VHH binders against q9y6x5. Designs and how they scored, part 146

Target 1, 379 residues: q9y6x5
Amino acid sequence: LPPKLLLVSFDGFRADYLKNYEFPHLQNFIKEGVLVEHVKNVFITKTFPNHYSIVTGLYEESHGIVANSMYDAVTKKHFSDSNDKDPFWWNEAVPIWVTNQLQENRSSAAAMWPGTDVPIHDTISSYFMNYNSSVSFEERLNNITMWLNNSNPPVTFATLYWEEPDASGHKYGPEDKENMSRVLKKIDDLIGDLVQRLKMLGLWENLNVIITSDHGMTQCSQDRLINLDSCIDHSYYTLIDLSPVAAILPKINRTEVYNKLKNCSPHMNVYLKEDIPNRFYYQHNDRIQPIILVADEGWTIVLNESSQKLGDHGYDNSLPSMHPFLAAHGPAFHKGYKHSTINIVDIYPMMCHILGLKPHPNNGTFGHTKCLLVDQWCI
Short names: E, the ipSAE of ESMFold2; O, the ipSAE of OpenDDE; V2, 0.75 times the mean of E and O plus 0.25 times the DockQ between their complexes.

## First folded at step 7 (VHH)

Design w35 (framework vhh_7uia_1)
Fold by ESMFold2-Fast, scan of step 7:
Structure w35 (fold): chain B 379 residues (1-379), chain A 124 residues (1-124)
Amino acid sequence: as target 1 above (379 residues)
Amino acid sequence: QLQLVETGGGLVKPGGSLRLSCVVSGFTFSSYAMAWVRQAPGKELEWVSSISGSGGSTYYEDSVKGRFTISTDNAKNTLYLQMSSLKPEDTAVYYCARAEYEYPTGEWTPFDYWGQGTQVTVSS
């Protein structure tokens, strides 16, 4: 039977949490597997965009999930509900579970990973759960392990998503050591539960498991607010997304809107779409708005109000605070190997290799991850 | 108008069991996550367990996992905490609390309403 892979995401798990907190269960996982210390994610450093980049190997401008809130200028469609089932938003790429089901007549399984409850190119994950944040990690794990053991055709690719530590990172900020310590200890215990369940079911030695995340988190403050209402009146634009990357759709002349915004705050950069830095790979898509505002790390864009968020993400992807990590264990991976850095788009071609799938054209470089794999020469 | 009333506390020997109840009034029970939070004498508030408004998701503090069970009876507007294998360290005032959100996020969930508490004492 073909190789099997379980991809697990803990939303908002900043890479340097590994250095500042104790993770006994995760450390045991890494000791017999591999660790990538930093994963450079895609811009913007938000949940939906980066989760879709992991499973497609594409920059946001190429896969079309360019933010958590979007507007498509050509079709006039709005994406503002995390439970929006319209395949239109997801159809600009082919995620790995679709390729897995179509190339080899294998099954895929999903517990809450973004996009897995949507038919993409007329293909939905063979087994899936409709997104519901109230469903426990234990119930998600029970379903995934049941499907891995009892599927026909066999489940060879499975995904598991958990909302923490992102929710707590927003509420407390990453510098709140007391609250973050409790949250991260709970996550480590969930990793322990995951490993224990896989061992008890006889899956552990033959299953490839990747534990990763979509982005990090940075500390915000009531002392670091950019009031957009002090820059420009609401009558001049439609707001598509607000913070920390604001997406502005002008109602008047674009140049006039740009001129009102460009010198309003020393703590944000204002870009016309064609002037967005090439290094972001965030320009060539109709869902990217004519003017983009990018706040400096730790600054929050607001509309004449305070913000209750003590932590946030979405900032420049060159910032270490925005980077997650990747750990992996299984027959495809070396034991006890540590790697410094990969790009988040590199995960997709690596996973395709492990599963024996032909990858769709993508922005990842297989060479960046080959040192993690037992069947590869890393020079 | 809004009330949370805890009952079921008392004195119990180590290894014993107790069931705490919290009867709520003045709001739609199933629309809010509910929690049990305890405070031992001279110590900080410690979150114990949470349940989603639907009852489908439950969360526990590590020290009580496998020993305590949280549940709801929506018809009776009542939250329960079944406690077993009680230890002296479980001695505390136990509070019923309503979360600001429908979905619990564990011990870091903000609580907007609290009961008056019920005393649990574990000793010989």
Scores: ipSAE 0.000, ipTM 0.123, lowest interface PAE 19.3, mean pLDDT 87

Design w36 (framework vhh_7uia_1)
Fold by ESMFold2-Fast, scan of step 7:
Structure w36 (fold): chain B 379 residues (1-379), chain A 124 residues (1-124)
Amino acid sequence: as target 1 above (379 residues)
Amino acid sequence: QLQLVETGGGLVKPGGSLRLSCVVSGFTFSSYAMAWVRQAPGKELEWVSSISGSGGSTYYEDSVKGRFTISTDNAKNTLYLQMSSLKPEDTAVYYCARGEYKFDTGEWEPFDYWGQGTQVTVSS
């Protein structure tokens, strides 16, 4: 029977949480599996971009989901939650569930991973749930495990997405130990439920499970605001995305807009598109706007308003606070192995290897993850 | 001119139900994410629920999950909040807002608030 993989994301699970809180269920999972302590995500360190990078192995400029709010200058389309189902936005790459379904006539299943309820290159996940935040983790898990056991062609790739601890990280901030300890304990209990469910259904011994996240979280404050309205009048530009990376579409000459912004705050960097640092791999796409503003860690860009968020992400991907972790268990993985760092784009070619799929061209390096795998020689 | 007008509040007993309505004018309603926000006496604004302009994606604050349902009627240009199993803690002025929804946080950043909101009081 073909190998099977379940990919689980807990949104906004900062790697450093593992050192500051106890996770008995996650630690038991790791003890008999592998842990990557830091995953260096892609820039911008946001949910849609990084979730799509995990399943395509591509930088944002290559897969086209460059932010959670986008404008495409060529087609003049706008991306927001109101039109997230338009395949246009997702068609610049081929995610692993599409490849899985097309190469070996296998099925894929999805519980709310970004993009899985969209037909991409005329292919939608074989089994999926439309996004609805009110659906419990338990219901998502019940559907995934049912599909893993009761499908023809067999489900060999499944995804499961959960919104926490990101929602609480934004609400309370990562430095609120009382509220975050409660939230993280609940997440650890969900991991325990996941493992228990897989054992009871006879899936645990033969299923590869990856638990990861898309980004971390940093503390924000009402004392760290950048008021864009004090820099430039709204008549000069269209705002495509605001914070902590602002996407500016000029209504007048680009140089004039740039000159109004470039010295406005010591707590943000202002880039013309061609001057965006090469290390971000955030330049070669029509959905990246002519001017971007990048706030310093913990600073929030606002339009003459307060922000309710006590935590945020989207910042420079070199910041450890922006990094998630990766833990994995199953027949493909070593037991008790600890690795320091991989790039988030490296997850895709590793998953293709586990599933026996030929990866599409990608930015990942298989060598970075081969030490995690029992069928590979690490050195 | 853009305007959002909230109605449907009132006095209700614990365990009761209410449906709030927000009639929208001055913009293409179905093209924007919409939210419900509340403010209890002497407390800060609290986000309650959001819906995409297509109605396909819905988001809820943890304390209201399973009790409140957000929906839209695009033909009537109206946003609804169906509230059930109401608790004294739900007592607040409820506002609707046009917002930039943050998918990854379940949070919203509203750009527009209009009117005084609608008062919901849950007491015996």
Scores: ipSAE 0.000, ipTM 0.307, lowest interface PAE 13.0, mean pLDDT 88

Design w37 (framework vhh_7uia_1)
Fold by ESMFold2-Fast, scan of step 7:
Structure w37 (fold): chain B 379 residues (1-379), chain A 124 residues (1-124)
Amino acid sequence: as target 1 above (379 residues)
Amino acid sequence: QLQLVETGGGLVKPGGSLRLSCVVSGFTFSSYAMAWVRQAPGKELEWVSSISGSGGSTYYEDSVKGRFTISTDNAKNTLYLQMSSLKPEDTAVYYCARAEYSYDKGTFEPFDYWGQGTQVTVSS
């Protein structure tokens, strides 16, 4: 039988939540598996970019999902969470569920994940759910476990996505201990439900399960706003994305727009595309706009209005507040091992190794995840 | 004193079979990923197959999948490539290689030690 892997994402699960709150079910999962305490994600630290990096092993400039809101200057197309179904946006990379179906007689299944309800390179998972935030975790769990247990060709790669704690992190902010405690306890209960369901169905001992996230969360405030309208008039540019990374498409000379922005706020860095720091790996793609504004941690860019967000993400990927964690359990993984840090792009080649797939060229380094795996020598 | 020594190459007719062997010395065999890489005359190096050190996970180039089988004998410190249904396009020098890192050719190529190579010629 080929190895099986279930990849689970709890959106916006900041790594240090593990230290500040109790997770009895997740702790039991980790006790018999592995924990990576910090996963250094890709810039920008947003949902669509990082979820696609997990399953492709590529930086955003290489896989083409460079933000949650994008504009492609060559084709004049716009991307948003309400207009994300055009394969054009996703076709610059090959996600693992496509690789899994094309290399052997295998199937993929998706109880949601950014991109799984879009045919990419004319391939869609054999089993999938169209994205709908109203679908309960229980229904997603029921579908994914049914597909893992009752499919031909066998489902060997499966995804399960959940919107929390990101939604509550935005609404309450990560410093709201009362509300975040309630939300995180619910997530731990869902992890308990997941493990119990897999045990009940006889899947637990032979299934590799990865629990991870795309980014963290930082506290925002009405006292930390950058009013872009005080910097520059709307007639000078088209706004492609706003906060905390603003993507600016100039309607006039780029240098003139840059000069109006560059010293407007001490809490915002302004970059011409070619001057974006190399460490971001955020430069070589037509969907990256000519001018990028990067707010300092906890600062929100606004257009002459208040912000309703008490928490946000998208900030510099070197910030620990932006980092998720990774926990895993299954026959491929050691038991009781803790690792300090990996890069989010390292997850893809590790998953390919577990599934026996030849990875597409990627930015991950397999050596970074060797210590997690029973079939690898650590050092 | 680290060595990788390939044997088993030769002249074979299309449709034939060969088994290549790579005897390793000077390191713990099960601690490293091992690969077979080939080079046809006047062409670039082409990865053929890889195997993980202790778990036995195997990977193949699409053109050889179903025809070639990679395996190890840890007691003998030997890596094998069983080749069947050989085609003229399989003609190449075959190298065994030790890997410290990724199986992925798109990242920094991770092969730190190579054997001397063994010639496989498939012709009528």
Scores: ipSAE 0.000, ipTM 0.103, lowest interface PAE 21.5, mean pLDDT 87

Design w38 (framework vhh_7uia_1)
Fold by ESMFold2-Fast, scan of step 7:
Structure w38 (fold): chain B 379 residues (1-379), chain A 124 residues (1-124)
Amino acid sequence: as target 1 above (379 residues)
Amino acid sequence: QLQLVETGGGLVKPGGSLRLSCVVSGFTFSSYAMAWVRQAPGKELEWVSSISGSGGSTYYEDSVKGRFTISTDNAKNTLYLQMSSLKPEDTAVYYCARADYTWDSGEYSPFDYWGQGTQVTVSS
């Protein structure tokens, strides 16, 4: 029978939550599977960019989803975040569900994963749900498991996305133990529901399941604000994205805008596009603006206003607070194996290997994940 | 506002051929997967074939694979099903369908809009 894989994302699941809270269902999953303690995500550490990196194996400058809000200098189009369905934004890469459908006459199924309700290179997931944050986890799970068990051609790759704990992380902040404890317990219960559903369908021992996330979360405060209006007047630039990475499109001389911003706050770094650190792999794309501002961890860039967010992400990808984890279970994976770190772009070639697909050129390294797999040697 | 109109059904002898057409209006045709679904007398709905919005990816139920060809003409907003080597068991009402937004527990099919159907009868 062909191998099958279900990829599950809990948005904003910071890696160290595993050490600070109890997860009985997730711990049982890990005990009989594998755990990667930290996944080093791509910069910027935002939802759309990192979810697309997981399924393409590419840095943001290569796959073209460089932020949750974007402007393309060549076409003069604007990406309006989660509701934009223009294939233009997604066509710079080929995600794994497209490759899955085109190589082996297989089906893909998607419950809300970013990009799956958009035709990419003229191919949309065989089964999908249009993005709607009001749809319950149970309804997403019902659809995905029905499609896994009742489809022709067979669904061999399925995705399931859930907005928590990110939404609550923003609202309460990751240091709010009372509220975060309730949210994380609910997520653990949802993991238990997922496992139970797969067992009832007879899929659990024959399905590869990956549980991961796109980024972490850090504590913010109204005492840690950078007021951009105190640095520069709105007439000098167009704001493409604000916080914690601001994307600045100058309306006047770029050097003048840079000089007004450069020393405005000790809690942000200001980069001309060509001076963005090479380690970010965030330079070679027309959707990356001429000037980028990067706030220090826990600092929020604002326009003469207070911030409602007590938690945020988007910060430097070297920060442990920005890192998610990866857990996996199934016939492809060892049992009881613990690994320290991988790069988020390494997930794509690993998934291609599991499914028997030819990966498109990518920034991942298969060797980084081979210790997780029963059919591979670590060295 | 959304319309799917099927034509091309009829009576044909075993081994014969028919081409079904479905004209689509009221939505962005190239943004949705399209399908053919059939219902034989006294049986449940059976998925037959699907095609991506671009026409680049095609999928078939095992019993029709190699005999039926699904295609699109995006300029005409038209979906086709070319049927060859027809068998008596292919006798059914054939529906053109658009891929569903969400699955409803009252339906086993992931399709949200359907045509009125066109009858195909294979008889000697």
Scores: ipSAE 0.000, ipTM 0.129, lowest interface PAE 18.0, mean pLDDT 87

Design w39 (framework vhh_7uia_1; at its last look DockQ between E and O 0.01; V2 from the best seeds 0.00; counts 0 for: pae E 16.4 > 2, placed apart)
Fold by ESMFold2, look of step 8:
Structure w39 (fold): chain B 379 residues (1-379), chain A 124 residues (1-124)
Amino acid sequence: as target 1 above (379 residues)
Amino acid sequence: QLQLVETGGGLVKPGGSLRLSCVVSGFTFSSYAMAWVRQAPGKELEWVSSISGSGGSTYYEDSVKGRFTISTDNAKNTLYLQMSSLKPEDTAVYYCARAEYKYHSGELEPFDYWGQGTQVTVSS
């Protein structure tokens, strides 16, 4: 059978949940495969950008999905306007499912992964579900496994997305032990169901499975608010994105806007685009606004005092609270190996290697993932 | 098929409560800020409340703060306005509106899609 890969994301699964909660099913998966304890994701640590970074191997400035809310200065388009799945936003990169299904005798399948219901470069995943958050994990899994068992042309790359624990992390905060224990138990049961279904269908021994996430989650509080209304009149700027990385489009001279914001809070860094730290790799795209505001961990940027979240993400990608994990099992992977850290952009060239695909130019380093793979010499 | 459909209006006595609902279809609900805007008889449109696409940030005009609560149910694509301690000056047609951006700072414009409105009448 040709090499096959299933990529699974549980949104907002913070790496240290593995240490702080019980996951009997996931631990069995890890025991017979590999674990990467921390994946350093890309800035900003938001859902759409990081899911696209996984499948392109690119920093956000290079793939063009720079936030969950965007404005393109050249075309004057707002992301998620009346056509919220406009290929315009996605066409600055080529995701792995496109590369995969352009190979002879290969197909790609997708259940809800960001971008998979969009015709990127006039190419949509061979089998896909239109995004709908009300579709159960069971239905997503049923579709994926039915497509993986189809043979003409065979599905060799499949992806599956689930909204938890991100949704509950926002609602309760990651420090709510009781609610998060309940949510994470349900997720572990879903992982158990996934493995059981793959075994029942005869896929388990010959399918490579990666279980990962896009980012973590940090605790927020009503005691940690940054009120922009206290610092600047709304008339001076257009707000493209708010928290924890605000994207500010000045309506007047940008230096005047910058000066009004720069001392707004000791818990917020204010950057002119050219001054954004190089380590973020978040500067060289027209969709990155002229001024960004970066809140400290656990701080929330608001327009008035009545707003707060209990958990959030999007912060500095150096923060351990923003990092997911990666676990993998299958014929390409060692059994019982644990690895400390990789970069999220490293996942793409590793997946290309497993599938025998030539990767597009990317920011990942294949050498960082060699020790996970049975066909590579670990250095 | 983009639609915003308001329900839940009616006649109530001063001090009473109502819950307005706005069922939305045709776009990713969490990608846009949503708002309630009202128009009293013979008056101009007045912004009432806004909520960010994720539901995490809420904003209120001063006269309704502490009495009205905006919320969303993203699984049902529904925006709510819970109105309590209603006063005669709250009498208006209430519109559900979608902001052009994910966040809304309390300015009346721009909203790119509007519902049909639902009448709220507070009278003794």
Scores: ipSAE 0.000, ipTM 0.220, lowest interface PAE 16.4, mean pLDDT 88
Fold by ESMFold2-Fast, scan of step 7:
Structure w39 (fold): chain B 379 residues (1-379), chain A 124 residues (1-124)
Amino acid sequence: as target 1 above (379 residues)
Amino acid sequence: QLQLVETGGGLVKPGGSLRLSCVVSGFTFSSYAMAWVRQAPGKELEWVSSISGSGGSTYYEDSVKGRFTISTDNAKNTLYLQMSSLKPEDTAVYYCARAEYKYHSGELEPFDYWGQGTQVTVSS
């Protein structure tokens, strides 16, 4: 029978939460599986970009989902949560569920993973749920496990996305131990429910399960605001994305806009597109705007107003606060193995290997994940 | 014509042993994962153990692990639960179930067919 893989994301699960809170169900999962302590995500450290990087193995400049809010200067289209179902935005890459369906007579299933309710290269996930944040984890889990257990052609790749702890991380901030403790305990209980459901249905020992996340979370404050209106008047530019990475489309001369912004705050770096640091891999796409502003960790860019966010993400991907973790269990994975770090783009070629798929060209390095796998040599 | 028939229940003393059997008919037994589920008086259904259709993988609820053993005889279409070191807390009606999703009254359930159940009473 073909290998099966379930990829689970808990949005905004900062890696060091594992050290500061207790996760008895996740620890039991890891004891008989593998843990990667830190996953270095892609820039910018936002939900849509990083979720698409996980399933394509590409930097944002290559897969085209460069932010949660985008503008394409060629077509003059705008991307936001309200128009995320336009295939135009997603067609610059081929996600793993599309490859799974096209290379083999196999099905894919999805509960809310970004992009799975969109036809990409005329291919939509065989089974999917239209995105709706009000749908419970239990309903998502029930659908995914039903599709894994009762499909023909068989579902070999399945995804499950959950919005927490990101929503609570924004609301309370990661330093609010009382509120974050309650949220993270609930997530650990959901992991327990997931494992129990797979055991009940006879799937647990035959299914590869990856639990990961797209980014971390850092503490914000009313004392750490950058008021963009103090730097430049709205009439000089169109704002495509605001915080903590601002995407600026000039309405006047680019150099004039740059000169108004470059010395406005000591807590913000201002880049002309061609001057964006190469290490970000954030230059070579028309959806990346002519001027990019990058706030320092914990600083929020605002338009003459306060921010109610006590936590945020999107910052420099070298920051440990922006890093998630990866845990995995199943026949492809070693038991009780702990690894220090991988890149988030490395997950895609590893998943292709597990499923027996030929990966599309990607930015990941299979060698970085081979020590996690029982069929590989890693010295 | 799908039937699951449980037998082997009864009264046992704490520390005793009992073997439950479930004979299935009307489907290809080895194609489905099978489970034992119990209901104690006044409590909700509790999953106890599952076995994959191939018989290669077995799973147990933590409270019964090391005390109960699930097994199958595919040639006889029979599911077994060998129970040892029984405790008063194990007192329940035990059902064998096919692990396949079923819609019932608008809800999605992880087991689609159940037997009639067999009573296990552990007296102290």
Scores: ipSAE 0.367, ipTM 0.772, lowest interface PAE 3.9, mean pLDDT 91
Fold by OpenDDE, look of step 8:
Structure w39 (fold): chain B 379 residues (1-379), chain A 124 residues (1-124)
Amino acid sequence: as target 1 above (379 residues)
Amino acid sequence: QLQLVETGGGLVKPGGSLRLSCVVSGFTFSSYAMAWVRQAPGKELEWVSSISGSGGSTYYEDSVKGRFTISTDNAKNTLYLQMSSLKPEDTAVYYCARAEYKYHSGELEPFDYWGQGTQVTVSS
């Protein structure tokens, strides 16, 4: 039988939550599998970009999903969470579910993973759910496990996405121990439900399962605001994305706009597109706007209004608060092994290896994950 | 016609043992995972144990681990549940079920066929 892999994402699960809260179900999962304590995600550290990086192995500049909100100046198209269905935005890369599905006697399934309800390169997942935040985890889990159990050709790759603890992190802030404890307990219970359902159906032993996330969460405050209106008039630019990384499209001379913003706040770095630091791998794409503003950790870029978010993400991808974790279990993985750090783009070549797929050109390094796999030498 | 028939239930003292059997007909037994599910009075259905179609993998809920053993005899088309060290809280109707999804009242259920159940009572 061909290998099977289920990729699960809990949005906004910061890595150090594992150290600061109790997760009996997840810990049991880890005990019988592997843990990567910190995953360095891609810049910007947002939902759509990082989820697409996981399944393509590419940096944002390469796969073309460079933010949750994008604008293409040539076509005049906009991308947002409410407008994400145009293949135009996704076709700069080939996600793993497409690669998998094009193989003989294999199918892919998806429960609301970003991009899975869009035909990419004229291919859409054989089984998928249209994104709907109102759909329960249970319903998503039921569909995924049904597809894994009953499909012909068999589903060999599946994705499952859940919006927590991200939404709650935004609402309460990651430093709210009382509320976040409750939220994270629910997440652990969902993991328990997942494992139990797989065992109920007799699927657990032969299924590879990866549990990960796209980014972490940092504490924000009304005392840490950067008001752009204090620095530049609205008529001088179009805002494509706001915080904590603002994408600026100048309506006047770019240099003039830059000069008005460069000293706006000591807690914000302002970059011309060509001057964006190389370590971000966030330069070589036309969808990246001419000027990028990057707020310091915990600072919020605002217009002449207040922010209601107590937590946020999207900051420098070197910040530990932005890093998620990765746990895995199944026949491909060791038992009781912990690893310190990998890059988020490293997940793609690992998944391809597990599934026996030839990977597309990518930015991942398979060598970084060899210690997690039973069939590889750990160096 | 597909059929599941449980036997082996009864009254037993705490610490005792019982072996339940489920004879199946109407389908290829080894092609499906099978499960035991129980329902105590006034309680919801509770999954107890599952076995893969090949018989190579077995799973148990935490409360019965180390006490219950699920197994199959493909030649006899029979599913078994060996229960030992029985406790009063194990009192329930025990059902065998085929692990296959179906829609019921608009919701997906993980088991499509069930037996009639067999009563297990653990009492001093």
Scores: ipSAE 0.585, ipTM 0.871, lowest interface PAE 0.8, mean pLDDT 95
ESMFold2 (binder alone), look of step 8: mean pLDDT 81; pTM 0.829

